VHH binders against F-box protein At4g00755. Designs and how they scored, part 3

Target 1, 377 residues: F-box protein At4g00755, of Arabidopsis thaliana (Mouse-ear cress) (q8lg03)
Amino acid sequence: MDFVNNLDTDTSLSILSCLDDPSDIVRASAVSRSWRQFVVKYSLSKNLCLKLFHQLSNVDHIIETSNDRNGESSEAGSSSLMDTRLLEKEHRAFALLARGCMSSPIESCIADAIRASSTDNYPVESILNTLEKRDRIGRTPSYWSSTGQHKTTVPESLLYKLIGDLCLITEVSIHPFQAYFQRGHPIYSSHYVRFRLGHEKDNSPHYNNSQDKKGEPGKSSIESNYVWTYTSQEFSMAQENRLQSFQLPEPVLCIGGYLLVEFLGRVQTQEMDGQYYICVSHVKVEGRSLAKSFRVENVDDNGKFGLKVLSYNDPKKMEEMDAEAGQDMDAEAGQSQLRNLEQLLNLLHRHPLDVVDYVWPDESDDEYAESEDEAEP

## First folded at step 9 (VHH; from d11 with Y102H)

Design r5
Fold by ESMFold2, look of step 9:
Structure r5 (fold): chain B 377 residues (1-377), chain A 119 residues (1-119)
Amino acid sequence: as target 1 above (377 residues)
Amino acid sequence: QVQLVESGGGLVQPGGSLRLSCAASGFTFSSYAMNWVRQPPGKGLEWVSGISWSGGSTTYADSVEGRFTIIRDNDKKMVYLQMTSLKTEDTAVYYCARYPDHWGTTHYEGQGTQVTVSS
């Protein structure tokens, strides 16, 4: 049964906007051509993605392959044909993104180690060593080391490039280094760790010429070159020689592909010089990469960007789902959709009218904003 | 407008107990780990205890483990330090504190509260 046609538009939008799972919208669009056109016309896939991943509010436009721009030349301003094509393009892109966020495999997402805020004995003890799982290769120790400090309050950071411009990050894992070759086998962890995800400020030729090469300490101010669209809470680190995993409270969509790991509060002094150090043998980041499907283009000063679709995973699956919905409408499709309608109505009885408008608190912590204005997780 | 205000210090006999309080304002309290540090007479600051942003993880200096308990209340924006079995070497000014990050250099700590363990 097509319950969109049995209800007025406002009630249908209210029911459909309560869905938290992109797969339910896709199933609804397979019921009939009018149902799919309804999902497209009212941007239901896009709006669900925005509810789940607020970073997508920075998408300014969708770009489909470079081959399309030479064939898309139309007269006049915003015609109804251009409006329809824009909505179809948005639907395709956000439906693909939602499937990628649900079905892409969990994998290690670090492509490269870029720089550390400081490095002792450069290059031997550089950030590049944190890409290696082992704390030694043969007889040679493998770790990054900060420079020494007499004060515990001097922080450190490690900057990484992710495997793609669009990665859904779930977990960061850090292995503090235990100096097995020093008396007492000290562990050079920190009291806390914090994660930031974001992008470079400017990709212009002038800006790129001023950027430091990866793996070289202290050549560029990280603060001046990056915008962080996500900052985590401060997680406690144990002074233990093990991989310590920090699950993000919710999966975070990283746009632009950079991770900063901040270490706060030095704990362990080195016996020889009495100074505090932070040393790390391995950093691992897990998530779902969307790099095969998407690329980010033209990030501007406001953080707005173009989302380029490189490949639709299986466009014939979408066509076949539409065809099967049309075929199966006579009897069995109607009975299956009646069960789905019953489930949706049961959901509405549980949450009758309070779920329509808003699902996520504001997670941002702006250091220059007054604290009483901010929502807490 | 960031403020950390300590209270609850005083004069206590060895073996006694005190509970220190810290009221926080001017920042997103639930995003930050919080710490107690102390300054004994004539010495530098030393870290005493820390608690993660959620309160799910606590840590202690070896000298106070088993005797002190740190807790937080994110709704009230409060941090506490329950001290028991106090020793004369616990005499210090106690501060609640938040570590700076490398994007900002400001270390925030309160005015402190004096704990004196004597006799």
Scores: ipSAE 0.463, ipTM 0.832, lowest interface PAE 3.0, mean pLDDT 76
Fold by ESMFold2 at other seeds, look of step 9:
Structure r5 (fold): chain B 377 residues (1-377), chain A 119 residues (1-119)
Amino acid sequence: as target 1 above (377 residues)
Amino acid sequence: QVQLVESGGGLVQPGGSLRLSCAASGFTFSSYAMNWVRQPPGKGLEWVSGISWSGGSTTYADSVEGRFTIIRDNDKKMVYLQMTSLKTEDTAVYYCARYPDHWGTTHYEGQGTQVTVSS
């Protein structure tokens, strides 16, 4: 006999409320029918998920792919049967979400680089270069650069789209760029970085994507089109040429799929113009994507949205099945080639020369870093 | 110290010809592609022409192709822009620039040379 059947309701709630891990609630619902009915009736999976991820308080309703016409039951009169069906749907969705948050594979979560607050020599030194791990492709440097500033307090930001509408983010990594071709090999990091996670504002199809004439350019472009539901602490950046990893204090559920990386406090000037720059060779974000299980629909002006369940399959098993098929490995190779081609096309649009003749001669691979004689007298 | 010194500009009538010169010093000239860029009055910079480090490849903006010719002499560390069939819209300050410069982009160092095409 099940322990739930041997205890009164308040005692059972007290015992089950001691479970801190969402996956333990999911496992409890699988033990017996009476445990499952208890977990469903008192919304234990939903409530624990809400305790762990406050962003889920904005879920207005659950949508299932095949029979969401049953979701119109709110028009029916209040009955015990209607309440039970709603609670069952919520249990299924939040149980799946809890499983995904615990068992989905850790992966790179950036799908696309969207824009930077400023870009020197656009498009050659654009945000797209931050998706490449290397600071060089052949002899061509690979990095994003801000425009120059005489004041150290002017921030910069990079905006990325994540691989899904729900991602549990654990870590962001940034590789500042060291200008190996400049005297002294300066590193163009910032003093601090800060991360924001959020979504596009509702009704984006009715918004024109053009800039607002009346506002600050950066403010009208990013702040007017995005809502940030999480903002991290400021993390100190080292002036070091390495990938620097910033663990979030707790994993953060990003709903809507956007990451903003903010760079605060300029450090390094360029000798030629005396202005401060921020340059980054790589940005990586890691977490657990729930994109194969969920989609966010109909985000309204208050940030409320519908949570659509795409599949109730185990997220961990879906990753294993995709790896067996080999389709993800082919896609990753194709994505790397596409990024390289885009970088080359951007260079060619600015400097349309024969690429073979345009590269540095083989004998002068890194000649910027050392003194050299000019023409002999 | 990188130095680029432009010369050869002046006043010319439409349909005329002019030859701009750029003397380079302070770097290994034969290792770099070279460009001409221009700034028309009240407008931003406009790329005009480029030549590979060997001189084996040349490129031109659509507005000047067939009328301008870029030439380099690696022994003399010189870049030239031979301009013919000049139009009023070619009026600008012309700059010589090497590529790549700081951060892998085109940069100009000189004061430029003024070309004025008027009747």
Scores: ipSAE 0.000, ipTM 0.143, lowest interface PAE 16.7, mean pLDDT 73

## First folded at step 10 (VHH; from r5 with S57T T106E)

Design s1
Fold by ESMFold2, look of step 11:
Structure s1 (fold): chain B 377 residues (1-377), chain A 119 residues (1-119)
Amino acid sequence: as target 1 above (377 residues)
Amino acid sequence: QVQLVESGGGLVQPGGSLRLSCAASGFTFSSYAMNWVRQPPGKGLEWVSGISWSGGTTTYADSVEGRFTIIRDNDKKMVYLQMTSLKTEDTAVYYCARYPDHWGTEHYEGQGTQVTVSS
């Protein structure tokens, strides 16, 4: 007898809704065909992703490159079969997304340096130099420099493109530049740094940083061409010649693939002209890239988008999970799956503070859930 | 609208102590770093101290390090500057400040509070 039939729908939903880790959903879906159908039917993978990353509420639809095109067109005349195929498509996509966000290795996520709000001695001291870890290559210094300012309060910013349309960003690291060739070896950084993540506006032309000019044309273009859906708190930067790491309070899913680094509060003047500068030798951003698995398509004015699945990371593992979930239940298999459920319940009680409560369905859902429990799959 | 209101200044002898307060309103206080800046008589503004959004990192100008302590209370939306071992060189109008960001371009500071250190 299936564990779903032995446990009513409300109890099963309560148990599974307490899961904090995508691996627990995968384990539940692998217990039996009935459990996999339950996970798919109640959108547990999608709901877990939304619980973990609210930015995903902007996903309007899922696009797959092969299976769903045929299934959707073939089943256009059946609303009930279309709903089932849609739920399975969502399950596959969101399960992959959750696994990528939790299990992909932490890596450097900058693909390109786009522009700075200002650049002194362009292009020699441009934002491109911040991609190099060293503050010099041979005898040539490697850093970005702002233009000079007499006021300490004029901010600066650096704009970067990330390696993919979906990146889960955890940390940004910045190395202020020490002018080892100037008297006193001054360090040109700022009092604070702040990060923004977002996307390009639909009509924005692609930036060519080889056209940066001394002055503020980059700042104006940044304000007009990008939408920032996340803005960090303002972190203090030390006036020290070292790579300084700024951990975001929580990982942030960047949709659209752009990072802006803002520098607030100028500290150091150059003796030659008495003006304040900000200079940076390296910027690194770390996170989990989903670029091999997903692309963002059709971003609209409200920030809604289509999530295109490019490929599943491990079709063998997904194939094995589907085959395991599809196995017929019998008495011996039922006893083995009962032990797996007991192990899952023990895992769920690891820490009391990790439990998440859901609001239970209303009375009509309870009646529907009891009807579903009485039906043999 | 952003408002910063300083208080706690006064006349004190060298070696004395004062505590300055800054009440903040009109913005999400816990997202911003906060600063104390001062303007000595007949001189421009100079940065004194800063504190990160969480309060976990504090920074000080060399001239005040070891004598001044910056504190914030995000629940009360307050920033404080505890000043000890005051010197005549510390005489200035003290301002609580938030630096402008890329979108704003505005420098936010209060009306200031006068600190006078004299024998």
Scores: ipSAE 0.391, ipTM 0.792, lowest interface PAE 3.6, mean pLDDT 76
Fold by ESMFold2 at other seeds, look of step 11:
Structure s1 (fold): chain B 377 residues (1-377), chain A 119 residues (1-119)
Amino acid sequence: as target 1 above (377 residues)
Amino acid sequence: QVQLVESGGGLVQPGGSLRLSCAASGFTFSSYAMNWVRQPPGKGLEWVSGISWSGGTTTYADSVEGRFTIIRDNDKKMVYLQMTSLKTEDTAVYYCARYPDHWGTEHYEGQGTQVTVSS
């Protein structure tokens, strides 16, 4: 009855990789031990993750706190036994990662505001104010301000640390600041915003040499100390006093835990000095944090890193999916595993096998239609 | 490591005066605006007063304006809150905080100082 046992390996792989209809999965009477053994042996969980997020090919090794310190076996076995244990470790980690990307709650992902490319009246108008939703506290205004510029083409940027070094980012929201205390109540937005995700460089001499500067290093220090593995398209900003949400075309897996928000094209001058400013009252980043389950260790110059698993205890626990394959299956456990499989297959349909579309957009003129939904109650 | 140590609280009758002090260390004090915040019994934190890095600009919550004065001394790394015409509503634990304030109240160091206004 188990179709994996009744078919040759190549046919089973072809059938499993071609599942397009969740109804065929529901017709399966139960997940069997043979199914789990097949998934582990042929790395189906890992391959699904790689289809969803190509940069996961940069995982160099898996580190488990319960089994390994640095992805090494504690006791030697035969070469074929070592291979089996490595495949099971990979399966556990990548299955948990796929589930986390599907079922972790959406939350605000900024942990800290790190620095801005410039700040007028530092520290009063610093990037730290962008973490506050309100544009004033009592009579005190709350916003970040760039320095003034006579040219509209001088960009600005804000750098944030995310709550984990492995986060699936879906949306960034920006609230431009309206200077209610200035004549005309001007709004200091920019024409465009762009987002970058990435990680901090290892032991950069330039980064180490900036420790004694007067609190707010310039734009060049930001570029020299970080590696950006994702760069969004430019999004148009409205010159409007509201939280403006920018949905990424696809969710983006941030490895390393840093976000750069770039503001392009100055719009508004201050009347008293005739200079252009960019001011922001709030920045919010939403996504699914994997920080309770994973850490990223030692991203190297080639982008390779160690994936450390902290805990397998998550919503839709991996213990149910992996452990139940070694025990007699009841109906509820079988139904739970089927629901997880349906979710993974639905994600796979977004990246068809004939055309793979999980490579991040290049720095090109991709003209995808953007939804700039302004619906607010 | 940022450290802020508050002192000068106590028991005072309504209409009385009190001066709170805050000693700062572990950061470049003269580069930061400073705030006083308070926690009344059974309530969350509320902002009281702020002072710019130079001391040239001061701000106050409506409930304390005209009665409280915030002062800083950058050479001594101190900020003060001079309180007069105290009311029972001013009863709270008072904390000094480095501006800008964090949404998680991350700028409160130490235990604060208790101010009790009663007969």
Scores: ipSAE 0.000, ipTM 0.116, lowest interface PAE 17.5, mean pLDDT 71

## First folded at step 11 (VHH; from v1 with T105E)

Design v4
Fold by ESMFold2, look of step 12:
Structure v4 (fold): chain B 377 residues (1-377), chain A 119 residues (1-119)
Amino acid sequence: as target 1 above (377 residues)
Amino acid sequence: QVQLVESGGGLVQPGGSLRLSCAASGFTFSNYAMNWVRQPPGKGLEWVSGISWSGGTTTYADSVEGRFTIIRDNDKKMVYLQMTSLKTEDTAVYYCARYPDHWGEEHYEGQGTQVTVSS
């Protein structure tokens, strides 16, 4: 007999609500069919994801691409059965998302360099050069340069597309360029950098894809064409010829796949014209890309979107979990109870019950009919 | 509305000390780097010192390094400039400032506070 069958709903919710690591929710759902059904019924995977990444509150619906039949929702015989299928779909998607956010490898997340706010000597000194780690290819310098400005307060920005529509970003690294071919070998960094993450506002052909490459252009396409859902604090940048890493205070889930790097405060003049420039040899973004598992569909004006599941990255593991949770002929009740107790105690040992943070819905027994009837003769 | 209010200026003899204060309001202070700039008599604005959003990194103009210390208190939403070994060349109106971005395009400066170093 599973421990969930011997515990009331309040105690089970208290125990499970103390699990702050998404992988622990997945492990709890694999303990028994009763625990999995409980995790699914009370949306514990979804709620944990929402606690960790508030941007997921904008998920409007889940889309699964492996469903060849367009009758899953229309074939439901009752509202309780359809509710169970919807909750299971949400559980699968958010459990996969949680694993990806915690377990996917940390890697470089830039897919493409899109646009700079200005570019001197275009295209030779364009943003594309920032994707190259080296500050030269052969004897040719590799860097992006802004245009010159007489005021130190004119900012600059670099816009990048990330790998996929969902990326958990942890760190941005920037290598300012040292002009080794200029007298004095100056370094053209800025006083500060700031990062924005977001999505494209209008993906239709009507959207004007302005390619202004000079400082202070007329209409700014960045202002009108992107929605920035995250803006970082302003980090100090050193006048040093090295890759400088800027750890975000907390990992940030980027929905929509765009990064803007802003450079604030010009420092270095070029001797020949006395104007201030900003030059960068490399930009690197580290995080966990969920591109193999997810897409973001139909972002509306309020930021709501569909979360499309492309594939489960552990289909073998998911099938074994479902088979284990679906076992109703387990004749080793004594050994199963002991394993469940040991697993539960290990989970509780890792996460003390100092604070209870859970949703307490008024749920009918019909949603637990299978578990409620197990103890009766 | 963003507001920066400087105080603590005055008349000081060479070699003296003075502490400037800047009270910030109308924005999320702990997200922004803050700066002191000054305008000497008959001259343009000159950057003096900067401090990162967390206070973990400070920077100084060569003319003041070793003599001035920038400090911030994010709980009180304050920036300070501790000035020591003052010289007559430090005479200026001092402003607390943050850098503009593309969206705002304004260099926010307060009313300024006058520092006069003379015997």
Scores: ipSAE 0.479, ipTM 0.823, lowest interface PAE 2.6, mean pLDDT 76
Fold by ESMFold2 at other seeds, look of step 12:
Structure v4 (fold): chain B 377 residues (1-377), chain A 119 residues (1-119)
Amino acid sequence: as target 1 above (377 residues)
Amino acid sequence: QVQLVESGGGLVQPGGSLRLSCAASGFTFSNYAMNWVRQPPGKGLEWVSGISWSGGTTTYADSVEGRFTIIRDNDKKMVYLQMTSLKTEDTAVYYCARYPDHWGEEHYEGQGTQVTVSS
C-alpha cells in the first residue's frame, strides 16, 4: 500500500519526478501519509510549479492566516519541527497554486485601465473606454485614441491592472476602432501588437495603485515603475473591425498583476491633419485568476516577495459556488454599468451640449458632398 | 548588436522578377515581426510588406498586393521579398526593418538594396 517506504530515495525521486501534471502530484499526496510526507519532504509541488512558471522563483516566503492553519502553534526550540512546518506550509501553498492554474475557469482578467502612452482629447478618448466592448453607447463613441504622429514608427501602449496578483494569462483580445463618423470609415489599427506581463516596483504592489493616475498618459512612468517578467512575440493585427484574439504560445503566470499592450507600426492617417493614429475600442484579457486564493506582498528591492494565501478552498469549487450564488455575476454587471456611467459623466463634463452628436453627422455628409477632390481615395 | 543585411537588388525590365533577402543577427529573430520598406527616388519611406513573428500572417501595401510575397525562415534568420510583375514605380531602395518599441526606440534597418525597374 505504501511503496515509497519500500524503495530507496533515488528510485522514488525518479518515479515521482516523472509527474508533470499537478493533478498527479495531488493524487500522489493523497495515497497515504507516507506518500504525502515524501511529497512534502522533497518539495515536489513547489518544484513542479517552478518548472511550469519560472516567475515563482522570486517567492521567498509563504504567508498564511492563522485561521487557515487550524490552530497551528509555535513550539520553542525544535529545528526539525520548524523545518517540517515550513515545508508543509510551502506544500499547501504550491499545491493550491498548481490546482488553481489547472482547474480555475477561464474568465476576463482586467480590473482597471491605468494609463495610455498618449491620449487624444483627454479624457474623452481615454483608455477607460477600452473596457467597454461596444464601440458606441447610444450616439457617443467609445474608444481610446493615441495622439497623432507624422512618423509611422512611434509606438503606443496601454497599461492595465489585472483582477488579482496571480493570473494565468492565455489570451489577449483587441478590437481596433473604425471611425464610423469619418469619411471613408477608416480603421486605426497598428501593424503589430506585443504583450508584457509584470509587476510594479513600488513598496506595496497591487492593482488600484494611486501613484499611477488612472487615464493619464505617462510613457516614462511605465518605463521607471514596472518590471516586465514576460514579453510576448509580435503578433500581426489586421485592419479589420472585429475583435482579434491573440493566443499566447503558452499560458503565462502574471505575478503582481499588470499587463502592457504595445502597438507597433502606425497604418492609418486621419484625413483632416494627415497624422497617423492608433485607436482601440476594446481590450479583453482571458485567463485563470487565482485572486481569491492568493495575494503578493512585501516586494523588496531584488524583486523577491511573499506569497499570501487567502483561502485554501478548492479554486474550482469556490468559483462554481460563487457563480451559482450569482455573486460574481452581480458584481460583474455592476462594474460594467459603473464604467458606462463614468464614461457618460466624463462626456457630460467635457461636452455638456452633446457636441459629439452635432459634429459628426454634419461633418460626414456635408464635407463629402461639397468636395469632389475627396471622392477619389 | 542588431544587424540587418539586405541583398538581391538589381536592374530589371518592367514585368520582371527579383527576390530580395535580408539576413538578421543580434536579436531573437523569432520573437519579432519583420517588414520591408522602400524609398523611391525623391520620396520618403513607404511601408511595403510585413510578416508576423511565426510567419502565419502576411500583409501588403495596396500598391504591391498580389505581386509581392514576403517569406521568413526563422531557423536561418532570414526574410525574403519575392517581387513579380515589377513596374517602374517599384524603383526604390528596399530596406528590411523591425519596428522600434518603447525600450529600444532605435530604428533598425540596413544599408538597403537598390531595385531599378527600367526599359
Scores: ipSAE 0.471, ipTM 0.829, lowest interface PAE 2.8, mean pLDDT 77

